VHH binders against o26223. Designs and how they scored, part 187

Target 1, 191 residues: o26223
Amino acid sequence: MKLLWTSQHIKVTVHIDGKVSKMDVLEAIKTRRSIRKYQDREVPEELIDKILDAAMCGPSAVDERPWHFIVVRNREMLEKIPEVHPYGAMVKDAPVAIIVCCDSSLEKIPGFWVQDCSIASQNILLAAHSLGLGAVWTGVYPLEDRVEGIRRLFSIPEHVIPFSVIPLGYPAENPGTRDLFDPDRIHLEKW

## First folded at step 12 (VHH)

Design w89 (framework vhh_lunsekimig_d3)
Fold by ESMFold2-Fast, scan of step 12:
Structure w89 (fold): chain B 191 residues (1-191), chain A 120 residues (1-120)
Amino acid sequence: as target 1 above (191 residues)
Amino acid sequence: EVQLVESGGGVVQPGGSLRLSCAASGFTFDDYALYWYRQAAGIERELIASITSGGYTNYVDSVKGRFTISRDNSENTMYLQMNSLRAEDTGLYYCARKYGLYSHRPFDYWGQGTLVTVSS
């Protein structure tokens, strides 16, 4: 089975190369951009696993780690997200999306789950970028219509709050990097 | 292609120490989280310790402070240093590799297991 072997070998090589990023941490942070156009190309399961491992390594208030994740690959489900999320039009064209959720039963300190889920979302974006993927954060919480729309679409229980929807894939655009350093926003000792 | 081979098990007295090794081959070792599981007689197989590709470790409460998981990426080997062994630590110890916390195939590869017997 030379054809099957060759195809499998190529996929494994591409997958391994995608995992072995040569980008340092500061470079990853500074060069990450929101990507809304994706290649018609499957994202390997192993890359999603690495991204979710990185998401769960984020700090959380009082180590509450309230996050849960829904991984969406089903095309019909991805196509329904823009119907309940006005700024999620790009999701229907992505090969996969991750929905970051908070399980309120795991919350130890009121309100800090928002920060916890923001940290997890940023780790998803940075991990995706480091693996050669593109992603974009789209907000769900605190917009009640989006929260309830996503909840109904994915059968999310009432004690669980959808926080963000992050489509991702191999990038089909390259917006370039930004230079956003502004020294006027840095105050020494006091305002 | 993928193989995990455990070694280092044996018979030891309570309070003794053992070091288990898991030799891995057939995959890029540095890229994967690795796990130690224990199967005791009449008890469900349980996760004892884990180590991520980035070196972060986690332990079940019953072994915290007594067991230390580590990895040597240059040797493609994972270790479990077991100190202050108790009779309840008796069992088959399995090395495992999965694709991470999210996977429809959470554990694809298991070793054959290595037997640890703590005599009382």
Scores: ipSAE 0.000, ipTM 0.142, lowest interface PAE 16.0, mean pLDDT 83

Design w9 (framework vhh_8pnl_2)
Fold by ESMFold2-Fast, scan of step 12:
Structure w9 (fold): chain B 191 residues (1-191), chain A 120 residues (1-120)
Amino acid sequence: as target 1 above (191 residues)
Amino acid sequence: QGQLVESGGGLVQPGGSLRLSCADAGFTFSSYAMAWYRQAPGKERELVARIYSGGSTNYADFVKGRFTISRDNAKSTLYLQMNSLKPEDTAMYYCAARPFVSYIDYDTYWGQGTRVTVSA
């Protein structure tokens, strides 16, 4: 007998408390809010799989796709994140967190990995929201103290840069709708 | 901890049924995603069915409609109900557990397997 790597190739339609999400893309974008309070309830592994699939579907500069992801469910590890991220206190109360990383060896265009990992992070937030979960982006890069702290905590290699930590779970808060449209920021044909 | 014990295998005629069981031997069962794998003679091990801690299930195409995976957290036991068995289902069947901390691309705990033979 050998220990084998296996990928899940079959996906099931997700039911969230007996409901299938009907949110269209525009609604998801407009209604997504940062969620920092979570129910004491586990997030099914299949939902994390769907979120990570969505994360990898983002556009990437010259299709370099430098992202890697660490999924953290271990309570002891989640409790250590605030020690290296001062504004990540909510992470220890989340059932799971995703650490978005850049493998610098995959970078083809200098500096665009930041945009690539930002796109992956936003896709995680939107996918989580569409599946009935709440999440928040907590910044790691470009703060070197946080980068080094997260690297040490999760044994991340030197050529890999931790970019963001995204705790997620079933929401225990319901922030109101935001009206962010500002026509003064739209210029016709010239500045 | 992390040792799983499979049972319920045996010899059965084509079209018959078997129920496999996998019992916990000392770990936190309810927090784990559980799976059944099989390895046919001369072939690699392949996923048959998986059940997540929340109860959601996934099945390989070759067993859909014939096999049912279920779990009893109170008894720390995983089941595979196998109906309409075919000679192609002949294999050693393995129970596997994946804790939350070992979620991506591999299962962490394995049983020793139980043999299923489908023939006259």
Scores: ipSAE 0.000, ipTM 0.139, lowest interface PAE 16.8, mean pLDDT 81

Design w90 (framework vhh_lunsekimig_d3)
Fold by ESMFold2-Fast, scan of step 12:
Structure w90 (fold): chain B 191 residues (1-191), chain A 118 residues (1-118)
Amino acid sequence: as target 1 above (191 residues)
Amino acid sequence: EVQLVESGGGVVQPGGSLRLSCAASGFTFSSYALYWYRQAAGIERELIASITSGGSTNYVDSVKGRFTISRDNSENTMYLQMNSLRAEDTGLYYCASRHSYIPFYDYWGQGTLVTVSS
C-alpha cells in the first residue's frame, strides 16, 4: 500500500489518548521511555509506514543507507524471538516488532553501518513515541549468538546483518520521565 | 589501521612449553572470532585452534589436550598456551581474525616461528 499511502487524496488522523498529538521534537526526545508492556490492540499499518519512513530519513555515512527492515506481526514468530534473544522476552507480548538489518552489499565505508542502523533504530523509537506508541530497542549486534539466531529464525541471508529488534504497541505502562542533564559531561574548548 | 601482531615464538626442547600472544588494534576485537594457523615446511597452512566471540573453543585433533586458546577482550589480545610440545609442532604460527557476520573482513598477522628441536 505504499502507492495508496503516498496519495494526496488519503487523509490520516493520528490520535494520542483520543486526541491529536502536539509533541514537538525536543519533547519527544526528552519524554521517550523504553516500553516493555503493551495493550492487546493492533497497530494500524499506516502508523508502521510512518515509522519506517522516519527510520529511512536518518543520515548515513556517504549516504549509503544500508538499512532494511522486517516487520513481524505473526504471533508464532514473535513467540520464538525470546528463544534466540534472552532479553527479548517482551517481544512475544507485542502486537508487532521491527527488525533493523544492514545489507552489507550497500556498505561503502567499513564499520559505519553500525552508526547508520543505530540512527534508524533511534528514529523508530522517537517516531513511535510521537505517534502514541511505546517501543524498546533490544540489542542483537554485536552478540554473535543473537545475530545467528535472528538470522536463522527470519531466513536472513549471509550478507545481511540483523542489528536490533524493536517491539512496539500501545503502551500498557507509563514510566515517569527522567532529567538526565549532567553538566560535568560537557567540556569547553578541551577535555 | 588494523593490525595483528604475534609474539612468544622461539626454540624449545620436546616436552617444553611456549605461550604465543596476538595483540590486535584498529577493530572491535570482541566482535571477531579468532584463529591460530600453523604452517610447517612443505605443508599447506592449517587451522589448529579457534575461539568465537562468545568464547567457544575448537582444536585440531593433534593439539587437543596440549594447546589452550584464550582471549582477553579488555587487552585486545588472544593467546595460545602450548604444552608438551613435539617436533611436529614446529612451524610458523599465524593469528587471524574473521568477523562472524561480515565474512569479507579477515585480518592476518605476519607470523611467529616456533621450533621444537632436541
Scores: ipSAE 0.000, ipTM 0.096, lowest interface PAE 19.6, mean pLDDT 83

Design w91 (framework vhh_8pnl_2)
Fold by ESMFold2-Fast, scan of step 12:
Structure w91 (fold): chain B 191 residues (1-191), chain A 118 residues (1-118)
Amino acid sequence: as target 1 above (191 residues)
Amino acid sequence: QGQLVESGGGLVQPGGSLRLSCADAGFTFSSYAMAWYRQAPGKERELVARIYSGGSTNYADFVKGRFTISRDNAKSTLYLQMNSLKPEDTAMYYCARKTSYIPYFDYWGQGTRVTVSA
């Protein structure tokens, strides 16, 4: 590196069962991995609240902020998700899942709710990682059968669209980090 | 940080093989992508192969299937295994790495000469 820091950059410090971890934003982005195996260990409500606060802080087209969240801790309900979501098998083993939804009545500009809910979903993944948890984004929208399956399972109104299901827990796997930087995808000044 | 030092170049007959190495004394060796470039007499410098810190690789079409790039992070060394060498592979070969997440390679070695001639 040729860059020398004259002072330390901003760090996020979290307390996890007596342990202190520090992670800046770039570190969180680069080291976050999809986690599908979870410890048999409860996630405190305070951590879920912090994650949802972070989810709601994302940018939103014309500030429409159409997101709603369902927090699922009930074991019976978590076990039913794989029945309507074929790639959601890991959800039944998670201590908690967050379902990201769009309230279409809050949408101010057509179609941008998809970007809004994607941003909220990514913020959930990053916030969970920064707090020592693991999570994975399982897609719901735009697969119509999956959308309707989740809607029926959780009694979601017709004007609300389930977007993603994100199981969370303390990780029981460590897949390591990836280096995905590809300079061939970067163009200077013109294509 | 140190410097990049290439070695392993030499004279070889067509169809022969050479293994180039590049030693990097920098403590950030494992953090960034590395590459091999070459420059033939009277030509511009061109990319031969690149490798990312995670092991992913890309090759120029003209060496694909013949050259293999690899890295040993514990030894802070980059390698280029060159097989089935052709006269048109004759060039100065340069080792390069990034010092940050920028779209170009900014840290270069002084090169090692490869000559393929009967």
Scores: ipSAE 0.000, ipTM 0.082, lowest interface PAE 20.2, mean pLDDT 83

Design w92 (framework vhh_8pnl_2)
Fold by ESMFold2-Fast, scan of step 12:
Structure w92 (fold): chain B 191 residues (1-191), chain A 119 residues (1-119)
Amino acid sequence: as target 1 above (191 residues)
Amino acid sequence: QGQLVESGGGLVQPGGSLRLSCADAGSIFSIYAMAWYRQAPGKERELVARITSGGSTNYADFVKGRFTISRDNAKSTLYLQMNSLKPEDTAMYYCAAGPKTSYLGYDYWGQGTRVTVSA
């Protein structure tokens, strides 16, 4: 596979003040929140590469790994996403978005590509959070208007299905963590 | 190339017949509903015929009585028997498979086979 996004990225040397948070896996899972407000700062290519590496490490049904990714940095293109995704208004304000796609020609088990692309999407969210970025999963599949709108905007072929659009950037909001543990959803030995 | 592969297209005279086939790699055929779509240049893709995994069929009005869709689950092959062909049947014919959702069409598509009906 060739890395096609290395040709013309805008490189911004961002001097971070040397404070890099490190999280263990449980901390990352428990503290990740949907982030919809972003600083006007570019995300370095190195971080996007790390996020996409993590996305491709997810399990997939019969190891089919049907995912493809479109990395969108062009402001004009980002500004057009809300026109076809009514709940994607925050995308226009993000420095970058990743579109998670399924190439149906790679599918070996019918219908499991949805789980495969969900896993890839979640890995993007967790990896972004672990690297000090914020992101949010905006749903595309299975909503017909969103699927076809995103397909048209990004020249996605008919055999490829856009699954999610994930804007990301340095967070400009800090929502608190949630206590979501619900013991009523845990059944011992039987339902 | 997609998982579904169409064949059987070609040039035929008005009133003639063709049989299209769509072969699956053996992974999806017995589970899914199958369909034939067609697209003429400059037109939207339109449904020609559909068949459920159990064999129930549905046809577009413009082919009813002339075309017959069928499937052989043991051979993982979908067929479209086209009789009494008309010039307006000229199009690329596509095989599609998968559960159709309320919001999204079929999950799998072939690359198409061309049918030309001309004198």
Scores: ipSAE 0.000, ipTM 0.082, lowest interface PAE 20.7, mean pLDDT 81

Design w93 (framework vhh_8pnl_2)
Fold by ESMFold2-Fast, scan of step 12:
Structure w93 (fold): chain B 191 residues (1-191), chain A 120 residues (1-120)
Amino acid sequence: as target 1 above (191 residues)
Amino acid sequence: QGQLVESGGGLVQPGGSLRLSCADAGFTVSDYYMAWYRQAPGKERELVARISSGGDTNYADFVKGRFTISRDNAKSTLYLQMNSLKPEDTAMYYCARRPKTSWISYFDYWGQGTRVTVSA
């Protein structure tokens, strides 16, 4: 017997400047890059809604889904983020940012909220890319100065933990894709 | 089997006192933010008191002036001294910790809790 392989593709319809493009899931994962330069162009609310829908579809430990999201479009507020996040300078130039938060009162199993919010953050990046947008994950948790700075800036309650700040917009840069496959990191059946 | 073990609960009459203890096997309580939570029958879990790694304390309004959170670093133990107990204080009490590197309010729950019943 020989293995017979058929191609199986999951495709996402992407609207780019009125044109329809299809990107499969593997292509989206492999071609997504951090984007830190954005066009001076508004991101439609329908695209933000699709991105947040995708974020909430991630798996979470015992289905606790502890994530909450703040959508920031106000230019003055975006310009204040670099004051509390030194590596968030690009946020002031983005048309919109999403702050991923954990409501600690929703966590059912200790410690897994970090993984839950990481999954939500990655889904935001992938969904943005699939929709023709660029985004970058800027880290907040576990850096306590950034956590408290973002919390104060956006009036986030004590029981809620800001996890990441993700600026997004139409990309004004085009970094090439990365070739990261390393077979030496794959172990068969045992370490 | 968890990192934290609660004890000291029991049955007490209204106006009485209890001291709850939380032992952290293999770690020192001073390296963590620590808290006491409770869950009363038919209610959501709620924060009772917390203490920072620096020793700063915070209390829920419904226990302020009656309960005191403290720790003994030499014994690696967190305490909750409960005075002037009321029937409304009846609950399972849980201790929790989070790393010092997180200054925010999220805490881990480790253990089955200790039951406090305030009745005649």
Scores: ipSAE 0.000, ipTM 0.090, lowest interface PAE 21.0, mean pLDDT 81

Design w94 (framework vhh_8pnl_2)
Fold by ESMFold2-Fast, scan of step 12:
Structure w94 (fold): chain B 191 residues (1-191), chain A 119 residues (1-119)
Amino acid sequence: as target 1 above (191 residues)
Amino acid sequence: QGQLVESGGGLVQPGGSLRLSCADAGFTFSNYDMAWYRQAPGKERELVARITTGGSTNYADFVKGRFTISRDNAKSTLYLQMNSLKPEDTAMYYCARGYKHSYIPFDYWGQGTRVTVSA
């Protein structure tokens, strides 16, 4: 199936019901963990499409929606990512990675694209988790050497900024949970 | 995710010294690589020094021999000892918690601590 190569306004889907996870939003947020070990299993295109749909549902400053996404499944290309991203070794072992990019020509208010792309990246992580997949956000922006390395590797135009590389797949690890709630960081009415 | 709280910045004359501290609340400090980054006004954020969970250190060329990064796992605190400070060291300094598989820590946050080196 070639859903990712058709216009997002025209979707052709394959029925893959068995891959859907039923998880409450709060449970998804609280139990999502960074996953760096993946099973040797293909991720269906339908699940990638659902993840990218979720990525584009985040709020965006003045509705500029500057994000573009590169979906990488080619093993040779995935194996080259660690060359330009020193801590991206896990990417070569993932069945697929999504590169979140900003098209600066779509930017209406300078600087807000970082927030827009951060929200899109987090939605990818949460959507993947809710669908039974694992993912990890590996940082690209604002490190100039990484930005340029990823740009060159994937033929990204000068006006487009690679923001994050997110490998994903079926998890081959199950890290423990964390208790992160800290009431001392909550101030009522004033500081 | 937890937050990092930086402190120890201030105004110092060229050739002076400062020690920055970073308290890590909400995570098991000893399990993470830690780093100091800095950002001068109008410039990009840059890595200053990194320390691994095992205590191995790495420094940017512009601070080698002058700065020392260290950690105290019992106190969940990261330090940066800055000696022979130069006007070029003037910046906001940020503490970052790293993941094994990420060059820039995903958990990079905090308001930072300001270092001003001025005569």
Scores: ipSAE 0.000, ipTM 0.084, lowest interface PAE 21.2, mean pLDDT 81

Design w95 (framework vhh_8pnl_2)
Fold by ESMFold2-Fast, scan of step 12:
Structure w95 (fold): chain B 191 residues (1-191), chain A 118 residues (1-118)
Amino acid sequence: as target 1 above (191 residues)
Amino acid sequence: QGQLVESGGGLVQPGGSLRLSCADAGRIFSINTMAWYRQAPGKERELVARITYGGSTNYADFVKGRFTISRDNAKSTLYLQMNSLKPEDTAMYYCATYPIYSTGYDYWGQGTRVTVSA
């Protein structure tokens, strides 16, 4: 597959154990875990750019692609997120967070922006994992108090809706993998 | 290393029988469909048989009627009873969940070797 973006200014190479990353897509999906404890290490901007490139590659209803992203590295700003997001305490300890937003002026079909931003959020989690980072999705939309709190904190205009806050960093925990396959949820031909 | 440990393989003549066992050292056995896979030298891994937690079974056409998969959930153990063995059954046999999420050998146990020769 080729990327269709007009400009790509950064060339990144990621190594795992001195070798190029070889995690396949199914492995990434199956082994990704929510990570809430991070090492006191900077995440290079090149890795953030690669994650955001992946975020924008998700499918989007009538190709509206309404997502915008805020990258937060400022410690004071990260420390204020738990004040407006009660379950976002881990964000203050992360080296960086990405806020996924919907620009409603880009909306072409009503309501599908929620699905679009969900896909972008999941792609951020998977891309971070594939690059050796850990991340967690903390929910903002549809909780109006969190939406307005995050909007005020980051000066987000009224036509833009904050959807999720995703702290990320090098993991300081290893929860192991989960085996979640449940054949009782699969129905052949009919319910 | 692996969360599952295979045993019971060996050398047997055509028409012989073997019973393979797979012991779970962890928590994965309680909810998962379990499977036996095999890999002959120079060939890709192939699914031999699978069994759901509730005991529903599926078999590859090439072993149907000859092999029986079963599980003991209380003992966290998976079994493969192999009857009427053929030279074509010669392979390393691995237990795993169905589906498996990695193609790398690091996600398999060491396997148990089955050799069927005249």
Scores: ipSAE 0.000, ipTM 0.084, lowest interface PAE 19.9, mean pLDDT 81

Design w96 (framework vhh_8pnl_2)
Fold by ESMFold2-Fast, scan of step 12:
Order: sequence, then C-alpha cells, then structure tokens
Structure w96 (fold): chain B 191 residues (1-191), chain A 119 residues (1-119)
Amino acid sequence: as target 1 above (191 residues)
Amino acid sequence: QGQLVESGGGLVQPGGSLRLSCADAGFTFSNYDMAWYRQAPGKERELVARITTGGSTNYADFVKGRFTISRDNAKSTLYLQMNSLKPEDTAMYYCAKYGLWSTKPFDYWGQGTRVTVSA
C-alpha cells in the first residue's frame, strides 16, 4: 500500500501535492509542453502510481481498455532505448520512462487500440504536468523498426504491441506556453 | 515551437563551394534529428543529408563525398558544406527538423535558401 509512504511526508508532501493538484484541467491542457531535459532527481513511486491511474481513466473503444504499461527505472535499460529509437536520445537522461503497450488479446474492435493507447499516452503527459513533472511522447507504433527494437529490448511478447515511450522527470527546462488557437480550423454549421 | 531559418545560398560557378546555415529558434535543438532537403523547379522535395542527435550522418548518393552535414548544438545551428558544386545542384535548399511520430520532417519548412550553379 502506498498510502503510508505518502502520509509519513506530512507537511511538505501535503503542501506540495496541494499546490500541484490546484492546476485546473484547462490550465493543465494549455500549459503542458514536451519536456526533454530532466533534473538528476528520482521521481517518487507514488507519483508514478498516480500517473498510471490517470492513464487508465481514458475513454476506450467499446471499453476494451487494451493498455499495459512498463515502468523503466533501470539506468542501463534507459540508456539502451536510443539504440532502437532514433529520436529517444533524451530517454537516457530521464530518471524513469513509461512504455505504453497494447495487449491485442484484449482488443474487441479491430484498430481502435491505437486511439485507446493515444488517449492513455496523453493522460500520462497531462497527469505528469499536473504533478510538477515534465514528459514527452516519443513515437513507436507504427514504425516497424522501433516496434521490434523495443519489443526485443523489453522482452515484450508477440501479442503485445509497444505504442509509445514516455520519459519523464522533474523538468530542467521551461519552454513557456504556446498559443495554438487557430480560428481558420473552425467551421460553423457547414464546411 | 520555434522556426527554421536558412541562409548562405547564392550564385556560384561549377566546381565552387557554399556553406548553408539553418538557425533553429526552437527549445531543444540538440534532441532532434535534423536534415537538409532540396527542391529543383518542377521536381519533388528530396532528402540531401540527415544528421542524428548522436551525430550519425546519412547522405543521398548524388551528394556523397561532396557535401558534409554538421551541427552546433550550442548555437542551435545546422550546416551544410557544399563542395564541387554541379549545375544539377541548383535548387531551393530547406532545413527540416524530424518529428517524434514520423520518418518525415513535421517542423516548419523555412522560406529556403536558393543555390544556383551556373557557368
């Protein structure tokens, strides 16, 4: 049980958790940025548990919920990810990474697992941001070489498909926020 | 989200040299694979050279041995050293930053820098 670990950090943990949890949903969505530089600080297990709980709360096509997650904290394993993922160089410097996978045996409607795992991946990014962490989604599926490289590296069975690798940690960069609203993409009543 | 700004193009005679630069106003230049593409009039955009975050390079056969791609992470700048230029190298040259979800660049294409090789 993780409750006892969290409660023993009394005043400081409660105060910090209170600050982070005060970010409203719209603020979290609008201020989340991809973070690729991390402090040399470990992420508490309790925060990873909260992030994974949030990941599983996404909507899923016909409620198939096909996602499985691998939590990687081993430095040697993190350092091997860039060998099989060309754009994953930042992963070796992260204290932890989450690999989002699809268990195809749980699939009820063909092909919708991609949307399911995309939703789970975005929830990981938003939850991490709301908890004061930074993260970035690095793509695996549908790039065959990356899928097979990650599968081999983490002993993932054939019926399970690695979808994304998400390194996360306390941010060592602050890129600021973006104003992405584009009214030209909004059509009223008809195209 | 930054933008890519190319410079260094010009008019040169066959056998001449040019050095192209691409300044990235983005946040994490050192974490992205970078590439140079070119487009000649009436042709599709084609990959000229690519450099990974680790410094590994890949070149199109038509420039191999003549062009050198390099990066300066401290200056957030990508370079293309072009030697032994041929009339066939005449094109607009574009810098590109690779996205995490694609084998093709998804960052901004700048206005490009024009290279003309003419006798």
Scores: ipSAE 0.000, ipTM 0.100, lowest interface PAE 18.5, mean pLDDT 82

Design w97 (framework vhh_7nfr_2)
Fold by ESMFold2-Fast, scan of step 12:
Structure w97 (fold): chain B 191 residues (1-191), chain A 120 residues (1-120)
Amino acid sequence: as target 1 above (191 residues)
Amino acid sequence: QVQLQESGGGLVQPGGSLRLSCAASGFTFSSYAMSWVRQAPGEGREWVSSISGSGGSTYYADSVKGRFTIARDNVKNTLYLLMDSLKSDDTAVYYCAKRTSYIPYYFDYWGQGTQVTVSS
């Protein structure tokens, strides 16, 4: 079998020798868990391409799409992230991390870039999960020390704001499913 | 130890075709993007083309778009560059390159190169 898809750059073709496992959207949303332990195994570039394509498909305020992404595979750089991000210890053990950034020059409506970058970050987590990978969102913005630390480490310009660091890889842990549905948070017609 | 070995270069006339090959060993070939980079006499290195680990995504320099095709065989651990409609400007040593990071244009490992000469 051949699969055809279009990346942000080029339409591509890949051969699939078998049928892929199917995970529907609701299953992906309900079973995604934060994964902080990764196998010692590289993530193919095609999976990163698919994840970034999905990230850019999110809605944004007035279609401003202010997202930029830094893909980090360099071991020395990954090992430096915990020095500027206290909750990023797991990043040094991940084969790859994606840094979600906002280019403020692309903003059409002030302040909504936070929501835009949150949507992109969540799409990265869901796409990674649907592809058999694990990931975790580690917060950067609005913590000023982390923003400046990440900016300095990756030579990010002043008009660009690092929003989140998302390490990802093949999972080396399997946290159980959570039941989070709470009907008392749903109001009909009025509060 | 990562090893890359290019072959398939030679002398061709303008408008001709060549197929370059790169045999890779010492790493999980299918997990890494591979690239072709060339260096003309007296000039710096110029990126030509890249292919993602599975072969699903391909990228080309504007100077070669429509004329060159990059391909890979992950069973044989071999990278290819199919070159059509060759021009004198394509004369260069062609290197197979592996990235150990996703940083564009950063290549950790290079082969020895294969010479392509386009001349009448």
Scores: ipSAE 0.000, ipTM 0.115, lowest interface PAE 18.8, mean pLDDT 83

Design w98 (framework vhh_7nfr_2)
Fold by ESMFold2-Fast, scan of step 12:
Structure w98 (fold): chain B 191 residues (1-191), chain A 121 residues (1-121)
Amino acid sequence: as target 1 above (191 residues)
Amino acid sequence: QVQLQESGGGLVQPGGSLRLSCAASGFTFSDYYMSWVRQAPGEGREWVSSISSSGSTIYYADSVKGRFTIARDNVKNTLYLLMDSLKSDDTAVYYCARGPKTSYIGYFDYWGQGTQVTVSS
C-alpha cells in the first residue's frame, strides 16, 4: 500500500502495512465511537503524522492556532498517566497517546483556545477512526489537579496548558451503533 | 541555536554521482529523524528521503529509490545523501530538514540553506 502525503508543499510517498477503511465524512462522524481497548500492536508513525496534520486543519479564533501536541509512546510514561488522571486508566494499555496542549503565548483572544483545542481533539478522533484506529478523548482542562499532574509528568512549561489526553491504537473492541438524532432539539426560526 | 548546513552540490552530467552532506549543530542530532527535501525550478518542494534517529528505518521517494542512499553519522552529527545515476529531472536545490523526534514526515521545524544540484551536459 502506498499513501501520498503533502505537507508544507512537500509531496511524500510512504509504504504502510495494514488496512485503511474508506469512509465519507458523514459516515466517519456517525460511526466514530470512543475506543478504550487496544490491540498490542504498534501504530505506524505515518498514521500519527496524518492524524496530527488533520488536527492542525481545524478552524481557530482569529487564526491563532494555539495548539501543540506531545506524542507519547514510552510505556513508563503511559503507565503514569492514570496516577494523575483518574479516568485515564485505559491510557496505560494504549500503544500511543497524544496530549493536546495550548501555548498561551500564541493566544490572540482570551478564552477561545479551549474551543480551538476542542476542535483539534475532535479532528484527532475522526482522523484516527478514518484510518482504522480507535481513540478516546480523556479530559484534562479545566480540572486543575489533572492540568498540574500532566504538566509535571511531561515537563510542560507554565505558559502551556494541557487540554486533553487521547490514547489511540488498533481497536480491540467494537461498540454497537447508536442513533443520536433528536428532532426535539431543533427549533425553526424561534424557540 | 539549531543550525543545518548543506554542502556537496554542483554540476554533473547525466549518469553522474554526487554526495551531499548536512552538518548539524545546536541539538542532540541522534534524537531526530532527518530528511532530504528538494525544490526543482518552477515546482513545489518534493520530499526525497528520510532516516530515523538510529538509522534503522529509511524511506525513499519512488523517483529516487535504487539510485539514492541516505545515511547518517551520529558521532559526527552529519546527514548524507549519496546520489547515483543522476538524471536531468534531479536538478533542484536540496535541503536538509529536521523533523520531530518521533516522526519523519509531517512538519519540519528547521531547514538548511540548501545546496544546488544541476544535472546537465
Scores: ipSAE 0.000, ipTM 0.121, lowest interface PAE 17.2, mean pLDDT 83

